# VHH binders against Protein SUPPRESSOR OF NIM1 1 (SON1): the designs that were tried, part 2

Target 1, 370 residues: Protein SUPPRESSOR OF NIM1 1 (SON1), of Arabidopsis thaliana (Mouse-ear cress) (q8ll17)
Amino acid sequence: MALPWELEEDILSRLPPISLVRFRTVSKHWNSLFNDKTFINNHLSRSRPEFIILTNSKIYSVDIIDHNNIDPTIRLHEIPTYDIHSRGTDLNRTIINTCDEFLFYNYRYWDNMTALWNPWLRQVRWIEYANQEFCVFGLGYDNSRPEKVYKILGHLFCHGKVLRDQKVVIYECASDSLRFIDRPEDDDWPITETAKRSNVSLNGNLYWFGCSNYENDEYYIRIFDFSTEDFKPFCLLPCQMSHSTDELVLAVYKGDRFSLLKQCSVTREIGVWVTKERISNDNGNGGEGVEWLKLMTLSKPNLPKLFGTVSYFIYGKTLYMCNGDDETALACIYIVREDVCKKFQIGSGNINCRHCVYTPNLLSLPLFIG

## First folded at step 1 (VHH)

Design a5 (framework vhh_3k1k_2)
Fold by ESMFold2-Fast, scan of step 1:
Structure a5 (fold): chain B 370 residues (1-370), chain A 121 residues (1-121)
Amino acid sequence: as target 1 above (370 residues)
Amino acid sequence: QVQLVESGGALVQPGGSLRLSCAASGFTFSSYDMRWYRQAPGKEREWVAGISSSGDSTSYEDSVKGRFTISRDDARNTVYLQMNSLKPEDTAVYYCAVEYGDDYFGSYDYWGQGTQVTVSS
């Protein structure tokens, strides 16, 4: 009659968070299960990534239908903005990214208001900067401590000053304190447009591409370490640029690794690499021993010419990308493997749409109260 | 349990033809796309052709377009690769594949043992 406990738990861990939220009211047993750390972590490890697309008026999650088939398609699900709209946010001025498995939401022009958001649990945590003109680069936390101490990396917006002359700052969320940190003496500074577009959060730190030689287009991965509050090189790339116009995109892979996508601007050939092992929380190693594995090479006549903000993830043997169409500049989802190259235009979307990769989960938002 | 068994590989002269077959079991064949891959000596395995679950859509690697035709017979749980105008560079072990898995754990390619095609005078 009744399913075994173990089988019931296994089935529930495969369901989307919105379905699970509905089940919390059905049984005290299931409500207890959904608050269990082991269950929540197992569900996250099994959850499929999806695209979040921010238009000027609405937010969508992109569901991929029949992803294993030659004829896959997409379905757009509108995410209600009630949780974030109540703060008077302007979607036209909003940046969306991820930090610590949560959506990271902030303004594009005056980053005086930032939020961590779990849209499936309808939880939001706001950070306000006491009327400062603060330009946010990213959010992280001190991973050397048992309790997470959240901090925001950015700079103060100064009218009439170029970016390189602006002060680099850390804002500590719990204490509502702002501190200036030293400019990097080596590597590229200020933080480039490429770094702003392709920075990723992993294990509490921010990672992006640094450039060691602009004339030769030599890139590497750079880290900002929130425990030591400094910039340093992390690791070398597994590939070389063929042309200065090649696209290079960093992403998180399977929650604990990096993936790297490179497109040759001439041939449109795409290579994808992943790190072989988990990226560790060892802040002392500086990325020594990071080894890369090439997952795929895609060389299809109908591949898009990637430009601007690119979001992507790998699931199974398939590459999923969100980028503008090279002919129309309208936002598109691309589903690509050797035997498939499908393009889906987002109806009201355009190249100015903000987007990111998000893995739905049951994790409760952190508290910024210290 | 997914099982794929390829057959039909042989030694043929340039310009010759072969039909490869792949017998599938352990899954609902009519619900899945089927693919052919090949691996030449000293090279990585490469995709050759694909056919949708409905049979209405097919796709091919550029070097085989116009020469190879993929088809399926759902009543026999079999996918075919008709190879015409064979060239020495078509020499490889040919593999049948299906992508099967759980949405939350990801999908895996299940492969047959392969069938050897040699094009040589």
Scores: ipSAE 0.000, ipTM 0.125, lowest interface PAE 21.5, mean pLDDT 75

Design a6 (framework vhh_rezetamig_d1)
Fold by ESMFold2-Fast, scan of step 1:
Structure a6 (fold): chain B 370 residues (1-370), chain A 123 residues (1-123)
Amino acid sequence: as target 1 above (370 residues)
Amino acid sequence: QLQLQESGPGLVKPSETLSLTCTVSGGSISSSDYYWGWIRQPPGKGLEWIGHIYYSGSTYYNPSLENRVTISVDTSKNQFSLKLSSVTAADTAVYYCARDSEGWEDYLGFDYRGQGTLVTVSS
């Protein structure tokens, strides 16, 4: 039916990217709309986060069906790997995360491949580097420039050295150059193994937990700033550890803020905090003015005991988590709010399930030239 | 100070079994904190994880090598060993033994490695 144009745009901006891709061939007008920056940004702002899960052989998007007055359920959608995987079942060696609303795919095999990927638009950009001992930590870009110049942060695996003695390096994609960077004077190793799989990308920079005192469990949020190419403390946490075995997880909230999840290892009680304001480095002092708001406290008898890699997002007043079952290590989706605590097992028995939070979108991948 | 040292033949004939031993000094292999494993680097290629073992004997192998790889541990000698059967020219590489703090099925959890030993498969 014929609708006012403004209402048509509003309806289209709420549809999944899969549906919109099918509509691009319908008319030149719709194709132009789906390439319009305002439409793309409006669609992204209305897009619901999803879990991306790597099994031994396949990649899945988890569609969570959770509406008012309906028992929540999940639906798995296989994401075709035609664009990113050309060799057998090597997904066990893949890290999946996000950078700038794109999937960050790092295939960790002897030929070590890195890519930015939009699976819904079927766009992939491979990043190649000459050093075969280069271990990728994460991807970022200089957010002070109008053009996004992507860089990979990592280290070289040095013979006869513990990991913390290995050299920190940046690979600049546009110039095809690898250079060493200085470590903070007080840190002998700013990049930890835990941070390699649990770092968070926001506005071109990487964030993870630093520890100022292990015996007192004093943690803070650390930043690697790709514009200045240095490691800095970013901000303090809104909470303290109750036990050294407590779980602490950082995530992006609403695309421009942080959320922080802490689980007490003894009681399994979960607290969630969010930053009050958008995260930005415009003040020159990083996160010194960051204010946190406690969003929820969840205390349910059937809460999982979180371990290892934990992915989560908040939508409305519901906490959605992806983690292994603490008895079976099978990948599970948990849906938790005041009146609901549901657990959905994801099949295939993969105890090394890799997962991340991804917001489906219509953003085109940047060009890498160099 | 922890030290890992590879030992074994530098030449292996096609179809035979490649056998390497890692001797650990300055630390105990009977530790619940660590896994012990092997990585290799073929000429002109990057690092490839082979597998790792826990001191209890639990093993984790690269799926592409799983049918040919055996890793074993001898806690009395503070050693662990690699056997790779049915070798071909594609198995020519520098082999490293390493300590793993994470137990992940890749080389990124490795926090210490030996100097490496070149193994050439040739007839």
Scores: ipSAE 0.000, ipTM 0.293, lowest interface PAE 15.1, mean pLDDT 77

Design a7 (framework vhh_8k46_1)
Fold by ESMFold2-Fast, scan of step 1:
Structure a7 (fold): chain B 370 residues (1-370), chain A 124 residues (1-124)
Amino acid sequence: as target 1 above (370 residues)
Amino acid sequence: AVQLQASGGGFVQPGGSLRLSCAASGFTFDDYAMGWFRQAPGKEREFVSAISWSGGSTYYADSVKGRFTISRDNSKNTVYLQMNSLRAEDTATYYCAAGPDYSSWYEEGEYDYWGQGTQVTVSS
């Protein structure tokens, strides 16, 4: 039976992007639909986050089967590297993160290269930069303009200096030029290795944890605003550290909000908070108007001790985490809700696993002016 | 198997010179940056010098700048560290390392392959 157009559109908006990409070659009507902004946005709103995992030679997406079942399972799907033309060991020293709804991919072997990548649409946009002394921190864009013009934030390697004495720079793709950025306070270096691995992108800006008082473990969320090209405090945290060794992880929630995960290093208890309303980039003098809601507290005997790079997302009433096993350092997926804690080992024998959270989508990559 | 073999260490008096060599095998040497790190007894490993895949960029710790020179010969899969005007505080085990051509060459965690080291002792 033929379906009414409205029901067809609703059904299609719930399918994985790989299925939709196959269907666009079947019908002119469906190809037109998949280019419709309303359809693309509706599909994104229904898309579940996934873990992207880099090994030395391959990239995987982690599919979680039977989310609502008491015994969920995982399946690894290899993402073809055809679009990024990786050969052999190119993946061994890549950085993978997200910018907006796209994968942010960076590697160095000969030509310094950064890419925005939509692996499901098989679209890639390369950003090449000539200065081999440039260390990439992250990617962003001026969100005050109707067209997204991308910039890279990083630093120039200043030999023999502590990281706080390094020079902060913006790379502009269109002009192939570097510009120096004013630093915040001397004791508050924004581009630490922890921040480099754990910064989050939201509405074209980068966010990570700053520390206002090391003696009392007082942390806050810091922003680099690509519209004004400066570092600012953004907002306070909804929680306090119990111990200096407690783990804090920032993530994007539902595409327009923050989530915060804190683990007590002694008890392993996990708290998760989310921002009540959308983040509007109204920075004020302290992220005025940002309200947090505690979403869950998890206290289970078999919770992992989180360390290093931690990726997580919340879907429904379940917390999903990717981290190393505290005994073996092998990458694991943890699925945790009130009465359930499941652990799945991923990447047989590879302890140097890089990962991020990615939401599959139908968004086309922006055009770069250059 | 990937191997980095460091050699050329030994005993030298203050003001003397040594040349360290690091011979690489089992990977595409020309695609990798090379670094030298050192570790004195009871201290953490510290950065000494690095050289890009092409030899076009070199980096030095402030404590060795003007005294040490890093170079490479891609035809021989070897990196060198020429050490002049040696001081007692240069006494350490010297390690060569290979990593991707990243600008964060001061970070030991960014290196994929490490040699076993060669001992340098500077004493009067």
Scores: ipSAE 0.000, ipTM 0.190, lowest interface PAE 14.9, mean pLDDT 75

Design a8 (framework vhh_brivekimig_d4)
Fold by ESMFold2-Fast, scan of step 1:
Structure a8 (fold): chain B 370 residues (1-370), chain A 124 residues (1-124)
Amino acid sequence: as target 1 above (370 residues)
Amino acid sequence: EVQLVESGGGVVQPGGSLRLSCAASGFTFSSYGMSWVRQAPGKGPEWVSSISSSGSYTLYADSVKGRFTISRDNSKNTLYLQMNSLRPEDTALYYCAKEGDYGDLWSDYPFDYSSQGTLVTVSS
């Protein structure tokens, strides 16, 4: 009648979060198991990434069916907005990204609020800040401390200033304090349009592409370190731009490494690289000795021309991408490997569709004092 | 192509009122925040006011707070600025500006604005 505890735990750790949430009400034993840190971490290690899609009216999770089949397909699940909808804000104004294993939800600068959100557990933590001129770039935390001290990186409007003279600010969530931070005169600033579309969070820090030479399209990975609160170069790229119109996209790989996607704008050929080792913030590491491995090269006749915001992840030997159709700008999911190239349209008349990659999990949100 | 056409400027005496309008085309007006920016003779641009896409949130420069009211009509793709208790220092060319997409957050003015503008002169 009853399964051995170890076998029961192993089976349950492989189920989708929605199934596990439903099972929490069935027994006290299962509810206790789903709150166990070892179980939660084992489940996360087996969880598949998925796309979160924001339209002007709804939020969807994209489930990929038959990952290992020659004929994979997708299923859209609407995520209720009950937990995050407030103050009459429109979804078309919403920025979605991730910090750690949580969704980072932001109503641009007009709504003076952000949230960390776990939609599968229906948990939300609001971060309210008083300054409505604050423009959010991303969320991070001080990873040198045992307690995560969350901070938002952004800027304030500077009336009558030149483009390179805007004030960079950091908002510390626990202390409700906003501070200006210095930027060295010779820093690569402002960040490029490519960097704005492909910034990522890893180990509490923000990473994006900096440009060392605009005339020759020379790019590198730049970091904002939330522990030291400074901008610095992190590492070189494993590839060179073939054309100024080539697309570069940075992503997190397996939770602790980088992935880099580059598309040639002429041939549409896609290369994907990953870092060989875990990205570390140890003293004297700082990106020194980062080694890249080319994971795949894809040259299919039906590859899209990537533009704007591009989200992607790698699972097994397959590349999954979310981007607009190059003719219509409607949101599409692309499933690509050597034997498969499939396209699924998910948008209709919505060229402002926003999206990110999210790994469903059972992690509880951190506590904020406001 | 984004087009913003300002109107409603003119000459008015101190203490008077004017209503500026901005007719927007070439984008989904209801999906973007809008702003008014002004440039006084011989000075750089100054942000005046902003409104969220729905109209639920508004922001004002301290110099105009309590005197100016920003509003919008999404059904008509039109932005408005109601200017009351006008002062000589409000004399400027007024520009309508569209909020930039996510990528424009790092500019001093993360808004696209018209080069035409509408002139407001407050003098006796």
Scores: ipSAE 0.000, ipTM 0.224, lowest interface PAE 13.3, mean pLDDT 73

Design a9 (framework vhh_8dlx_2)
Fold by ESMFold2-Fast, scan of step 1:
Structure a9 (fold): chain B 370 residues (1-370), chain A 123 residues (1-123)
Amino acid sequence: as target 1 above (370 residues)
Amino acid sequence: EVQLVESGGGVVQPGRSLRLSCAASGFTFSDYYMHWVRQAPGKGLEWIGNIYHSGSTFYNPSLKSLVTISRDDSTNTLYLQMNSLRAEDTAIYYCARGEYDILTGDEYYMDVWGKGTLVTVSS
């Protein structure tokens, strides 16, 4: 029999997007529900983040099964690449991250294009840009305009020059225009390769770690603001480096906040902090008064030594991490909380693996982004 | 200090083979993966392929049957072997240094480039 609408909506909002997309064709009522902004936002708020893994030829979503009184396990689900095959097939050279709750990727070196992708809704939007020998750093949008105006931050290839001598550029998608951006006086190089891999997208802007004093290991969070088109400091960190080799990783927390992970390189102890309040929707004005809360400290004898690209998220009281194994260099998922430290190996024989954190969702891509 | 120097370019007849070399200095060559990139007159950059410090190679699918990349870590030298050259292979050929994170399989952007060597395919 038909369920009361309140109960039906509650049940459906707890299902993964892969299940929901199959139901959109069942009835006009359900299709209408899945396009409702309140339902979409409620579903997103209840959705657990997942790891997206890129190998040389395939893309996987990692489903983590971690229920009360059940031993944790993982399942790999292949994400079909049919939607993107017409525009490119070389996953070895694809940078993957997120922008505006969508997967963001670009083909390096030869394709002069990037994409926003919702693989669960099977929607893709390509951004093709001028023949500029363009290296993409990240995608953002100007949220101060009546419509979202997407822009790509990057640099031009400058043969025979070191990275720091290359020109920083903005490509504005709607106007098909390329502009040069002044390099900040206080930065040696604002767009590093580490920042390209580990920048965080929130409210249309990009965030990553800046360093105010390399001799004293003093770090802060910096922003590139796509509305004002400038680099500036955003906020201070809640912690200090114990050693220059300590690992710091920035991530989005619950869609509207930051989380920070720090691992001591000597003890392997992990601290995790989150911002107490939502980051301002006022286009970077919320840097004043950012307050951090230490969420957890993990001191376990078998914690991995974090290195290179680290993806992580927090759900409930558990820390989930994706990083390489110290001995094999293969990608592993780690599940860590007070009574659990579990390790799951993702692959075998292939160490060319890229990953990011993605929260499955029912958000439709913008109709036009350039 | 850190530099890459390409050599072996020149005029070559269609259908012939050619080997390019890249001499690295000022850094520990064996710690880095290396790229070959070319630019034909009036065209953009075209990635040819790379070689990891392990010796594993990856190629542009459009060029895979035509090229072979190799390295000699004892002499700090990178090589590009090209076969069955055509007029369309006329380009400036660059070697470039990449950094590879062995734990994640992630690769870094090309941070050091050579000045290039010109290959002209004509009869």
Scores: ipSAE 0.000, ipTM 0.279, lowest interface PAE 14.0, mean pLDDT 75

